# VHH binders against Reelin domain-containing protein 1 (REELD1), part 23

Target 1, 156 residues: Reelin domain-containing protein 1 (REELD1), of Homo sapiens (Human) (a0a1b0gv85r24to179)
Amino acid sequence: FSHGASTVACDDMQPKHIQAQPQHQDSHHITIHTHRTSYAPGDKIPVTVRSSRDFMGFLLQARRVSDHQIAGTFVLIPPHSKLMTCFQEADAVTHSDKSLKRNLSFVWKAPAQPVGDIKFLLSVVQSYFVYWARIESSVVSQQTHSSAHSDDRMEP
Key: E = the ipSAE of ESMFold2; O = the ipSAE of OpenDDE; V2 = 0.75 times the mean of E and O plus 0.25 times the DockQ between their complexes.

## First folded at step 26 (VHH)

Design a2 (from q3 with A96T Y100T V101I D105E; framework vhh_nb_b201; at its last look DockQ between E and O 0.21; V2 from the best seeds 0.00; counts 0 for: pae E 9.1 > 2, grease 25.9 > 24.2, placed apart)
Fold by OpenDDE, look of step 26:
Structure a2 (fold): chain B 156 residues (1-156), chain A 122 residues (1-122)
Amino acid sequence: as target 1 above (156 residues)
Amino acid sequence: QVQLQESGGGLVQAGGSLRLSCAASGFTFSDSAMGWYRQAPGKEREFVAAIYSGGSTRYADSVKGRFTISRDNAKNTVYLQMNSLKPEDTAVYYCTALETIIWGETYEYDYWGQGTQVTVSS
């Protein structure tokens, strides 16, 4: 158990080992925290995943709210994870082994060009029989030229 | 909750036969690989047989030609037909649900039953 998600999961973000329905979204114990509520092109946004339970596998992406296309790249990933390529290099993150995970921290880099508002999507596999697909973060809004909001400072 | 319950174990004479059953619940059985392992006293747990979702099978060399693994998806049950039993087959036999593929990649971990004792006398 060390390979992470395959590119076949890039679109629907679902594990391919189970045909059954994923767990109810309301039953998940996971929170995706973005340290910023807005961003400018090229900005680096810290993203934290918090879970009250251990999980073994995950797939994390950022997608545009407007058309659900994958956007941006990850520039910092936690241990026991690896970068993957869905649309472009390093535009997604997955696990690299079967170690138990709970809290994870990432840094996402926005595209150099405006892409609009984004959300982070996370799928988590707790076990062969327990998974949640496409858990959503709050929206991170693209800044306009007139709105310079001093958001939270990026912590290394 | 995933549950695996073995049955069919017991005492048998050498050359005899037993049929083990494992009733599974709490998951989509038809999508899961199922297997049998065994552990003799003082020995490590060892692979015996597996049957995958597509129906393909795998056997340990020590049981090839004697043991047959099968499954009934309608009953959520996996079976192990054991023929020509030998004293060396004496062990606790464990049923397992194998997680072989996650996210389109192959992985190996499993869930276990409580086991059933098989004793083969000389």
Scores: ipSAE 0.015, ipTM 0.233, lowest interface PAE 8.2, mean pLDDT 85
Fold by ESMFold2, look of step 26:
Structure a2 (fold): chain B 156 residues (1-156), chain A 122 residues (1-122)
Amino acid sequence: as target 1 above (156 residues)
Amino acid sequence: QVQLQESGGGLVQAGGSLRLSCAASGFTFSDSAMGWYRQAPGKEREFVAAIYSGGSTRYADSVKGRFTISRDNAKNTVYLQMNSLKPEDTAVYYCTALETIIWGETYEYDYWGQGTQVTVSS
């Protein structure tokens, strides 16, 4: 059985097997939905990875747009996955076995301190011979103010 | 121990056909990805075709439309039907099975057969 990605992959997010056929970044069948376009420090953001084809392995991280450093932690992860420590506890998620996966749901928690805009990076192994590395989500912008409850009043 | 034994190679004229077989033992065949690689003299081994446990297939661009990979889980055997053979297909063909630790591992549990020679004459 697979053991998931090792910490050697934390920086480059690349699979290390020589039989894999590298794929062009634009040919993947994966969508990363962040369900929010913005966040405040400490927010929990649902993230959904959807694929039109089965895949066996993955590595997911959130990274700061400014310097590409890993940020935040994952607080809920789907079956057949496990938390991973690249820099700090629970800052990455990988597969725990080679079972076929298709739609995966996660919750990411932003740091309590401001870290700026973030995006998610996902590497996927569709099969032992086919992979994509470092698929990007849309940017999730950091709000310019503290979390607040919006009033729903609409002035005429 | 894992064993992969290829057969069905030989000499064939250009435009001809061959069917390679690979009998497998020592692992759970139905759960494994199976594949074929080839190596021509003086070249690196190159990917030819793969078939996954769910039945999906992949092919190198150089063989698409000419080669067909298939598997028979009851016989623990994978096949490569090679049609419209060209002299450029001349190589030793290797059966492979992949039970691998995916991502970042320095070990791959790739199993390889001893190879079967395919020679395509002009």
Scores: ipSAE 0.012, ipTM 0.229, lowest interface PAE 9.1, mean pLDDT 80
ESMFold2 (binder alone), look of step 26: mean pLDDT 82; pTM 0.829

Design a3 (framework vhh_7ocj_1; at its last look DockQ between E and O 0.34; V2 from the best seeds 0.00; counts 0 for: pae O 5.7 > 2)
Fold by ESMFold2, look of step 26:
Structure a3 (fold): chain B 156 residues (1-156), chain A 120 residues (1-120)
Amino acid sequence: as target 1 above (156 residues)
Amino acid sequence: QVQLVESGGGLVQAGGSLRLSCAASGFTFSDSAMGWYRQAPGKQRELVAAIYSGGSTRYGDFVKGRFTISRGNAKNTVYLQMNSLSVEDTAVYYCTATEYTIWGTEYDYWGQGTQVTVSS
């Protein structure tokens, strides 16, 4: 096994192994917790990935709900991971090695310009041929135009 | 840095045997599928044998039980035992490797080849 996802996977977030076996989406044991339900431009959003099983590889991006285009940058990433450039610097995070991973913490920074609602997408490789692609977080809404309201908190 | 170095080729009489070896370095051997291809003059390259990291094997139809592929992971070496050779087995034999990665493309590697010549 090598380290890190290839930039070829930036758009579809799929492992490129000829024999890779995608698993049914409802059989994964992964949750993505955004710890906030809304954001303002320029905000930093904590993101936690939790799994009940060990996994080796991953690719994480934030994307606009409207057109699925990648948005924002990661400013804090866990050990055994590395930043990746898909379209702009630091807009994705991938594994740096094959070490077994379970709980990962990140901080994502929203663009300074408004980009609308976002969600996080995560692909996970549990073993050489076993993976789940494009696991989604809940939507994190860009705050409303007229005033700030209390946000729901999400914490696993 | 990847190297696949074949040895054990040469001249042999029809009905005879040869054992080919391929020493591998520069990649994770135990996580790779290993194989042998051959190319005879004027013919396309064809699969002789493959052995996967889990130990399962595949053979080209022309082999008909005459050849056996094996691997020694401790020595990073793959072997091809070739028995009951005929003139039609005359070819350059290439060692190959396919390294599977997490999240990426497979890497295919080829050796320089070793000549096997079968005479009557």
Scores: ipSAE 0.042, ipTM 0.356, lowest interface PAE 5.5, mean pLDDT 82
Fold by OpenDDE, look of step 26:
Structure a3 (fold): chain B 156 residues (1-156), chain A 120 residues (1-120)
Amino acid sequence: as target 1 above (156 residues)
Amino acid sequence: QVQLVESGGGLVQAGGSLRLSCAASGFTFSDSAMGWYRQAPGKQRELVAAIYSGGSTRYGDFVKGRFTISRGNAKNTVYLQMNSLSVEDTAVYYCTATEYTIWGTEYDYWGQGTQVTVSS
């Protein structure tokens, strides 16, 4: 998995190499912070992943709450990561190597058109046999263009 | 970048024992597997033994309990203890390291091989 996620994982966001079950969701030590609770179409939203343990692999997406479709693109990614294409170019991020990672910062750009509320999904691979799939962030509510709030605080 | 270095091969009489060693550099065994294949003249390369990062092992059908693969104390080192050797075990033994990806792909690395000769 040192080369990043494959498009095969785009839908279920799960490793394909083993038949083992992912770790229980309640056992993960990862948090996803969106820095904003709402967004307008076209907004750039900072997203931070924090972990109490090192991990080597990950897959990050934004999905619509209404139908779970992938939405938006990533415009800033941390080192040791790369953009990937699930539905459209740069709509997902994965690792580019198997270096140890812990805290990661991203910037996600919302679609130009309204797509409704979104949440971020993260799969993390701590090791070959230890992974969590589809860790969820809190919901980021979609705003209308006229009600857009300027809350563009980016944390490194 | 990944290098596998075998040692411990040589000439041994039938019924004797050898211990092969393989040291991997530039390779992370913790999420992969290491093992041994052999190839005798005129025969296809075949699995001898493999040990996975989870600790599970796999042996060729011909081993029949004679060989044991284990991890060394040193990082990325594996040993193959070969007992009750027979002439049929004569072959070049290759150390292999396999990197598994979570996406269903594998990358194999091979050593140069070490000759094992069993005399009658």
Scores: ipSAE 0.038, ipTM 0.281, lowest interface PAE 5.7, mean pLDDT 86
ESMFold2 (binder alone), look of step 26: mean pLDDT 85; pTM 0.850

Design a4 (from y2 with D56S Y58R; framework vhh_nb_b201; at its last look DockQ between E and O 0.04; V2 from the best seeds 0.00; counts 0 for: pae O 10.2 > 2, placed apart)
Fold by ESMFold2, look of step 26:
Order: structure tokens, then sequence, then C-alpha cells
Structure a4 (fold): chain B 156 residues (1-156), chain A 120 residues (1-120)
């Protein structure tokens, strides 16, 4: 059986099936749930991937919203997956075998230094000829400190 | 030359059964994943089933429990046993052969298709 995604896919996150084209983004059956809407540097963020259909392959990365570069590392991954190195050790996760998958749980660790808002990106191979590339999660905002107090204004 | 030739299609009443066959030549059958796709009028081709070289199988949700894929390496033939057929199964069924690489494929062969029509 083949191994996970090729490192040449680290940038575009696309499978290399010769006879297949990516499916339109509005047809996927995937939800990427980040379990938080914000984070602080160094935080560990649980991430779950839920699908209403079986799939066999995937590539998951976290990326900065500002410049789309990979950030942070994965510290817990589900069975039938493996860590992958795109630019730094453990900064991506891919499948390790062709077992059918539905619900996958991960833990991502934010860098210790500030990197700004992030999104998770996921490419999925449902079957050899059906895939989606770069499915996005909601933004997970880096926490900021607000000095303004919006509810102390004089009221009527 | 590579050939995949389907047979066994036809007209059947809902609830009935059909067995499709696909005879293969021109490549190493025993080392290939074999499969079936189908296409209903006005629809995209959709995955039905795969049988890998080691004998493990995978099915679309819409056919699980009703369809069974099998292979006979001595005859270079893959089969699709279709039971409990529904009008929604009406389509042209295509035999496929491809590499077992999940993230990429070295080849992708397709047959000419066989019509399956399920009347209510």
Amino acid sequence: as target 1 above (156 residues)
Amino acid sequence: QVQLQESGGGLVQAGGSLRLSCAASGFTFSDSAMGWYRQAPGKEREFVATIYSGGSTRYADSVKGRFTISRDNAKNTVYLQMNSLKPEDTAVYYCTAYSETIWGTEYDYWGQGTQVTVSS
C-alpha cells in the first residue's frame, strides 16, 4: 500500500491523481472543528475533522492567515495517521494507510512566539478519483489585549 | 493493448439482481486495484466499489450491503454482484483499473461501460 502524502504537496496540498480533478469546494462533506475561536502563543488546540462520508487519504496543516505559511506543530494524532515534516518537524499530518476514516482528532500546538491568526487547511481523498484540496476551518484568532472599555459610556 | 470489457448489464425489475463482469487484458491484472464506477443520465460518474490486489474491498455508502465486488485473477476478471436493485441504480457501469497509490496514480484504465436499467 502507498504511504502518506508526498512532501512536494506541502505547498499546494494537492493529490497527484492523473485522471482526477479537485471537486468544487461547495460539494465536500467535511467539518473542521477547532474547539476554540482564539488562542495564546504556546497553547494546545484540539482539532477534530468530521466527515459524513468515508475517506481514505488526507493532509492537514495549520497556516497563518496573514501570509499562508505553515505554523505550529501537531502533538497528538489519531490512529491510521502519521506526522509529516514540511518545514519543521511535525508541522503536518497525513494518512498512514488506506483504512476508511470518518472522524479524526488531533492536538495542534501553537508556536511559543506570536504568529497571528491561523486557519487549518485539509485536503481529503474520498476515493482515488474524488478529492478536495485546501478545505479551510474557521479562523482561530491570536488573543489580543484590549485596553478599551466599551460599556462604561454614559447611558441615557 | 489494454482492454476492459464489461458485460452482464440489462433490464431488471426493482428488487432483482444482476451480475456484471469485466474481462481485462494488456496489463498485470493481479497487481492492480479493480473497480466500478457508474453514471446516470445527466449526472457525474460516481464511485461504486473497489477491490484491491490483496482482496480487500471498499464500497460507496449507497450500495453497501447490496453490492459485492469480487475478482478472479486466473481469469483476469472482476465482478459486481448487484442485489436488491433500485430504480436509482439505473446507470452505465464502468469497469476501472488503477494503481493502489492513495495520493497519486501511475495509471487509470476505463472500460466502455454496460447499461443497467432498473424498472419499478
Scores: ipSAE 0.156, ipTM 0.503, lowest interface PAE 2.7, mean pLDDT 84
Fold by OpenDDE, look of step 26:
Structure a4 (fold): chain B 156 residues (1-156), chain A 120 residues (1-120)
Amino acid sequence: as target 1 above (156 residues)
Amino acid sequence: QVQLQESGGGLVQAGGSLRLSCAASGFTFSDSAMGWYRQAPGKEREFVATIYSGGSTRYADSVKGRFTISRDNAKNTVYLQMNSLKPEDTAVYYCTAYSETIWGTEYDYWGQGTQVTVSS
């Protein structure tokens, strides 16, 4: 736990050290913000995690809405985090230490091929006995060839 | 349809006691963790206590030693005995259900809540 999530957590996104059940989704204090609502293959999408409370551990993935498979890779990660390999290299991010975290910024890179709509899933460990599993972002829609979405502007 | 109905809330003086009840229906009660959360005005909803299907319990630090969560599977009811109440315990108390056999799914069930007011 102190050095990041285990690969055994890649599927269910649950910390294996915790014997207690996850906290209810409605009780979390976390927001996942995607700076874009749509993407094209190969696009880089900024993702921000905001929390009103400190947490020690986390696991972040992007998954396809259609079949819940992990998709894409992370190309920028915040301090006190490390890249993880679930399905492919750098397709997940976890903590690298037990330092207290609150706000995190990432950049996710979409696969080169169309994979459909995606959403980000986040598990957070607040303490040894308190965690939230699979907090979801809003859906980021895959752009269709006809929709020249001019939303190329990364909001700062 | 899943239903959770809280009762037992009210006004009590500091140092007093209340016992909350939550009647559950529409799911296999015995397989579910049951819990209590509370939300005070202007504050975030916070964990109070949980009792798992196996009977183990967890409490928020702020209520340890004062509150006791229990369940009666025959009655599909979860209870929260609240002793030594403090004004800080004033909140709407919500009953919640969570299946222990399903992980990572969003199927939290909540009651409508019951008001607990502790006067100084």
Scores: ipSAE 0.013, ipTM 0.237, lowest interface PAE 10.2, mean pLDDT 86
ESMFold2 (binder alone), look of step 26: mean pLDDT 85; pTM 0.863

Design a5 (from n1 with Y32S A96T; framework vhh_7ocj_1; at its last look DockQ between E and O 0.30; V2 from the best seeds 0.00; counts 0 for: pae E 3.2 > 2, unsure alone 60.5 < 65, grease 28.4 > 24.2, SAP .744 > .668)
Fold by OpenDDE, look of step 26:
Structure a5 (fold): chain B 156 residues (1-156), chain A 122 residues (1-122)
Amino acid sequence: as target 1 above (156 residues)
Amino acid sequence: QVQLVESGGGLVQAGGSLRLSCAASGFTFSDSAMGWYRQAPGKQRELVAAIYSGGITRYGDFVKGRFTISRGNAKNTVYLQMNSLSVEDTAVYYCTAFEYTIWGDTYEYDYWGQGTQVTVSS
């Protein structure tokens, strides 16, 4: 069985068992959808992963656009997944077993302090020799104190 | 507990074909691969072919399209169709089965058959 990604993968987000090169980014069949395009510190943001194919393993993080540092924590994770500690507790999510996965839903909580714009990064393992590393979402922009909240709200 | 039973080996003339079969019993791995290695006298054991979950295959460099590995209809059964055999293909062929992790954070478990002799005569 699989116990999820190791902390060794926190930086490069790559599986360690595969000798082959990761698949080209243009060949992936995965979409990361953020239900908001902007956020304020402390906000909770729903994040969904959609795939046209089943996969077994994954590693999901949020990173600052400015310096690629891991940021925020996950407060809701789907079944067959577990929280991971890279920089701080629960700042990453990985699989907890080898069950087939396709569509996943998460909730990410922004840091209490401003950290700037963020992106979600996802690595997916479809099979032993088939994986994609560091698939990127669209940018989620940080709001300033003087800025109104985005019209994008958390969907129930 | 886990047993790999090989069959199909034997003597064949150069240019001929053989089909090796391997059936695994007591094998409970959900995500596993099966394959074939060979060892000729005085040489190191080398990969011939392996098939992983999802049908991904890997072949040794010497195969050059001559061999095909496939899964059988039965669970944990693998076949190796060997065509255009040459004297250099003479070796003991070993069936292997192993469980692999999907991230590489744990060790792989390997099982081996007793081997079947393949002899190619000129």
Scores: ipSAE 0.126, ipTM 0.519, lowest interface PAE 1.8, mean pLDDT 87
Fold by ESMFold2, look of step 26:
Structure a5 (fold): chain B 156 residues (1-156), chain A 122 residues (1-122)
Amino acid sequence: as target 1 above (156 residues)
Amino acid sequence: QVQLVESGGGLVQAGGSLRLSCAASGFTFSDSAMGWYRQAPGKQRELVAAIYSGGITRYGDFVKGRFTISRGNAKNTVYLQMNSLSVEDTAVYYCTAFEYTIWGDTYEYDYWGQGTQVTVSS
């Protein structure tokens, strides 16, 4: 019924084209730019997907580095995309139509509770049988409020 | 409007051959999976053969190398060459087409022809 990815793809992020295998990772033309290298719980992080070639379909998630589980939610998404629920509301974004896409901007919101370092995973369908799965961004490290407790109780 | 029109059915003696054709219109043929199903009286429809846009084929187990599916994308036509026919092959044969979603997890549309009768006499 839907032009977007099916929830069956929530775990493996794989298109299900019969007799097709993903393209080699070194052949994609896509950059996932996170605009920051670190975040605090509750932060909104701009994410830009840039491609030197047109593509039709995609699935984007943020995942914890520690256990690869989906984290956080998307609060702004580009035209020709739609929010998707894998485990929690709005935790993934997929295409809504076959229009050619090239540069997409998103805003991801970190959970209010600490979840550790995250990275973004993106699967892209260029055409029905040409796709890349699970392209990774750089890690976005979780900031912490505590590094070491200093003892400054002395006073004159 | 979408049309799948079968031809080439008829009466044939056991051991003989028939070639079925299916002319397609009203959709993007080259992006579709095409196939043939059959239904004998009192039986469920069963897959005879399928051919995908990349040329990969599949056959029902009962075919045992006797049938060959092919497609002519320039002619928007799918074919079924049926050799070594037996009375067990008597059925209505349906042409089918399926258009993939861009994620490939299902077909957005499926189409069926009206069917063509194949009767194999002993």
Scores: ipSAE 0.140, ipTM 0.539, lowest interface PAE 3.2, mean pLDDT 83
ESMFold2 (binder alone), look of step 26: mean pLDDT 77; pTM 0.785

Design a6 (from g2 with A96T Y107T; framework vhh_7ocj_1; at its last look DockQ between E and O 0.28; V2 from the best seeds 0.00; counts 0 for: pae O 8.8 > 2, unsure alone 64.6 < 65)
Fold by OpenDDE, look of step 26:
Structure a6 (fold): chain B 156 residues (1-156), chain A 122 residues (1-122)
Amino acid sequence: as target 1 above (156 residues)
Amino acid sequence: QVQLVESGGGLVQAGGSLRLSCAASGFTFSSYAMGWYRQAPGKQRELVAAIYSGGSTRYGDFVKGRFTISRGNAKNTVYLQMNSLSVEDTAVYYCTATEYTIWGDTTEYDYWGQGTQVTVSS
């Protein structure tokens, strides 16, 4: 039984109990969908995790492309998950129990100040010996004044 | 309630071997870790070995291949085979158990035995 990741996992995003090597990145069955390709400071971005297989644990972060620092906060999380504090409060999400998970939906809030392009990183634990670390989403670009933004916002 | 009972400690000469046993009762966790810590007089408690329910193990840096932790045939039983013992291994050895967490969010084991004395003479 697991109550989620601890801050010791914040940097490398790896389970600490597993001695085995992580699975190859090309072997995962997980997709991170950001619904948007660009964002403005303060925007709320929906993030969806889709998996063809069940998994027990996860750790989700947003990181800056420029320096890989954790950025932003999560303002909506799915059931059986909880917010974490890596760098700042609620800047990461992890599982709250060992229930089987497959598809998860989140809402990430961009910092109020420009932080540049970001990517979402996801680590998933399928079983005790099967995990993937730092699965990457596509880049979500920071908008400039001349950039058009899509209305792919989550409707209330 | 969970109880941990140690056995197998005692006096041994340097270069000798001991096998510690720990039996956990009242332990109903499907995912867990069990292990051994030791504490020598005037020193801090330190990890000797741990084994997770999945079979993964970890050892203290001082072990250097001399000790082996394993699960017994009985549920929630662990053994610590200690070979090539030295005077520096003299300590009280404690069995520990905790509910297992995937991401290592536990910094302290939940359950502790009373400890068994291991004394290595020169």
Scores: ipSAE 0.013, ipTM 0.262, lowest interface PAE 8.8, mean pLDDT 85
Fold by ESMFold2, look of step 26:
Structure a6 (fold): chain B 156 residues (1-156), chain A 122 residues (1-122)
Amino acid sequence: as target 1 above (156 residues)
Amino acid sequence: QVQLVESGGGLVQAGGSLRLSCAASGFTFSSYAMGWYRQAPGKQRELVAAIYSGGSTRYGDFVKGRFTISRGNAKNTVYLQMNSLSVEDTAVYYCTATEYTIWGDTTEYDYWGQGTQVTVSS
């Protein structure tokens, strides 16, 4: 029985078994949907991983765009997954067993302190021999005090 | 019940060789990935070598071609030939097994032996 990735994978997020073949990034079948384009410190952001194919293993982290450091924590995770501590409690999520997975929902909590723009990184093992590492989400921008707004409503 | 029993550890001079063996029982040996891990005092366990059911092998970076893992499926035994040993190879060496690995790190091996001490003197 497999228990997921260990903390040695915290930095590079790479599966280590010898028979796995890394796949080209544009051949993966996975979407990481962040449900928002921006966030404020302390926000909780739903994150959905959707795949058109079954997969067995994964490692998910949120990272600062500026320096690629892990940021924030996961506060809700799906069945057949477990929380990891890489640098701060619950700052990563991995599989907890060998079951086939397809659609996973998470909630990430932003740090209380400003950390700038973030993105999610996901590594996936589809089968014993097929994996993609460090699949990226779209950037989620940290909100600023001054927001530009366009308004198409006519004023009297 | 699954059992992994290591043997072949002991004291050896730097530059010398040792051959570790691990006798396995309680599962269909040829279907399992087998491995060797080591732990020196005050350090985390680290991969030494793994051999998958298909025969492919993997080694820790520190091995640098000095060690060879092999398996005798007819004897239900996995071996680790260790050559050109240095003091830094002193550790307890553990035999490990799992039906398959998803991620290929130490957290995915289901069964662990009790370990055998390897001590390299200079």
Scores: ipSAE 0.244, ipTM 0.625, lowest interface PAE 2.2, mean pLDDT 85
ESMFold2 (binder alone), look of step 26: mean pLDDT 81; pTM 0.832

## First folded at step 27 (VHH)

Design i1 (from a5 with V5Q S32Y Q44E L47F G60A F62S G72D S86K V87P Y107T; framework vhh_nb_b201; at its last look DockQ between E and O 0.18; V2 from the best seeds 0.00; counts 0 for: pae E 4.4 > 2, grease 24.6 > 24.2, SAP .669 > .668, placed apart)
Fold by ESMFold2, look of step 27:
Structure i1 (fold): chain B 156 residues (1-156), chain A 122 residues (1-122)
Amino acid sequence: as target 1 above (156 residues)
Amino acid sequence: QVQLQESGGGLVQAGGSLRLSCAASGFTFSDYAMGWYRQAPGKEREFVAAIYSGGITRYADSVKGRFTISRDNAKNTVYLQMNSLKPEDTAVYYCTAFEYTIWGDTTEYDYWGQGTQVTVSS
């Protein structure tokens, strides 16, 4: 009987519970692990969401650190989730049903063009009256060349 | 057909107590958040209390510590125990029901009762 987040949540990532309360950010029990600290354009990045408590709903996006705009696409998503289009196809993932969830694995694909550093934002509904909005991952830096490659050989 | 029927209103002296009841029918009661709003003469309706199907409650600041909302899902009934009543609590009290999704989108069909008068004399 449940649907995922509606597209009105694309910008603010806020659940629309009538009288639910947002929880303090430091009280959540959720880890967003990006499995890399950096990426190159076009890379696929595994993302794991782990929670020590069951939750029912979520909305996951990747955003540019510079201007908070949504970037990239999700190419693999777990059971009980569905792709969502906020601005470009498959740029968000949400729940598809109210099944209890704990550990979710995703693959995000970076845009082919440079977009700079990114982070993942996650909103979670533990129950219809308890939620956290915009939980952040660590920053995933866009790789740059910090030094030149060199190839030294001995000359006779 | 959805029906919300309030009862238990009346005249009470300041400092007294009343218990309001709201009997519900025509929907799956345990899936709804239930609440109470009130409207004093010449004022807009204001929130009083709500109780979610999971048991979490919310109260307006003006009634915290004096009013208690509860529900009985087996009897499809929500209650408002009103203690330490003041003349400012005089209003028509409305029972409400709200259905929403996991993400909290409300349906178009928020339901309201006809109201019950509470009058607190000094």
Scores: ipSAE 0.064, ipTM 0.416, lowest interface PAE 4.4, mean pLDDT 82
Fold by OpenDDE, look of step 27:
Formats: sequence, C-alpha cells, structure tokens
Structure i1 (fold): chain B 156 residues (1-156), chain A 122 residues (1-122)
Amino acid sequence: as target 1 above (156 residues)
Amino acid sequence: QVQLQESGGGLVQAGGSLRLSCAASGFTFSDYAMGWYRQAPGKEREFVAAIYSGGITRYADSVKGRFTISRDNAKNTVYLQMNSLKPEDTAVYYCTAFEYTIWGDTTEYDYWGQGTQVTVSS
C-alpha cells in the first residue's frame, strides 16, 4: 500500500483493508511525544512519533478531550507523509508511500479559538495485517488566557 | 507498458454463470489491489469487487453471495466468478489495478482495462 488514508478513516482511524481486530493497545511499541504539556490558541506544538519497529502506514490527528472532535492543523510534516482533510484542510496527516518509517516529527498548530484540552491519536500499520488504532498521547492542556504563550517557535 | 486485458464476457441467460479473467502486465502485480467495475448503458461506472494483495476481498452489496473475486499472482491474473446472474448485471465489466489505501478506497485508479461485455438475458 502506497497511498495514505482517505476521509473514510477520519472517524474511527482504522484501516479499511483489514477485517481483523486491531492489536491490543498494550502491545504497541510506539510513543507519541508532545514537546509541550500545555498550549495556547494558535500555538505550534511539536509532536514526535517514536517506534521501536518500522511501520508503513499511519494516520495522525489531534482531538479534543471533551468531545473527541478533530482540532487544529498540521503545519510541518515529515517526509513520506501527506496532509489530509478530515474536518478541515490539513487537520490530519497520513503516509504518502509505503516506505518504512520509524521516527517522525510533526508540528501541529492549535486553533485560533479555544478548543480545550487535546490529545493526539495515532493509528499505525506495521504490516498488511498488523496495526494499532488510536494510540494516544498524553493530554496537552489548554492554557488559560493569562497563561497563554505568544510564540511561533518551532522545535522539531 | 501497463496492460490489463479482460476476457470471459458474453451472453448468458438469467441464472447462469460467467467467469471473467483479467490478465495484467507491465507492473508488479502482487503489489496492487485488483478490482472489477461495471458500467451499464446510461449509468455510472460502479464498483463490483476488489481483492487486495493480502487476499482480502470486498464486494458491492448487489453482488454479494453471487460473485467471487480471486487472484493468481503467479499468472498475474484476477478473476471474477459470476453466479446466479441477473439481467441487471448486464454491463461492460472493467478490470482495474490500484495501489490500495489502507484507510479506504481511492477514487483514482492506476490502471484500467478495455472492458468486456456481459449480457444477461431474461
């Protein structure tokens, strides 16, 4: 498989080619690192995916903790990836080819308006029959207005 | 050069069977999902069946239980066994090859055959 996800996967973040159940969440070897624990509207947040094993496909989103709605956009994506449109343009990232991937770096941009706490969700396809759906990052908390950062810093 | 060549179409009575074949060349067959689409006169081309590289299959609801898609990677050929044919199955059947998306089917397909006519008489 070479092409990335379609909008069909935007909600459940599951591969559509596989009828089997996803692998158990506790069995994955993938970690999502957010380089920040909090954010202000408009902030750019570096997100890193680290894996102890190679994988071929992925789908990455940020979702609101409150209602699980997709939020924000990606403004920097690694090679062999492409932006998707689920709810709005560039609000998701997927693979663009079937090259082996392991460590990936992204930059996510928070919405200009407050959307509450968010977490990143990642689905990974290691092989045609092996995948993990909706691996979660730690929560990135929305800062209060008084605590908002005004930076355009990118820390890939 | 890429080539998809369909065969096996023809005229058959309702309730009958046909087996379509699609011979592929010019690309790494095993890396592609193979599919069948059909187009009746005055209608849009519609999905019939697909088989992915791993052997997983998908069918349109209208053909489930009647049609079976299979592939032989050694022969670079995909097949469509059509049983219990109905007049509404009358169409030109097209073979397609595509690099499937894990997250869903694409609207763009890499390669298409010329099609083979299937006519089911009542």
Scores: ipSAE 0.046, ipTM 0.301, lowest interface PAE 4.1, mean pLDDT 86
ESMFold2 (binder alone), look of step 27: mean pLDDT 81; pTM 0.827

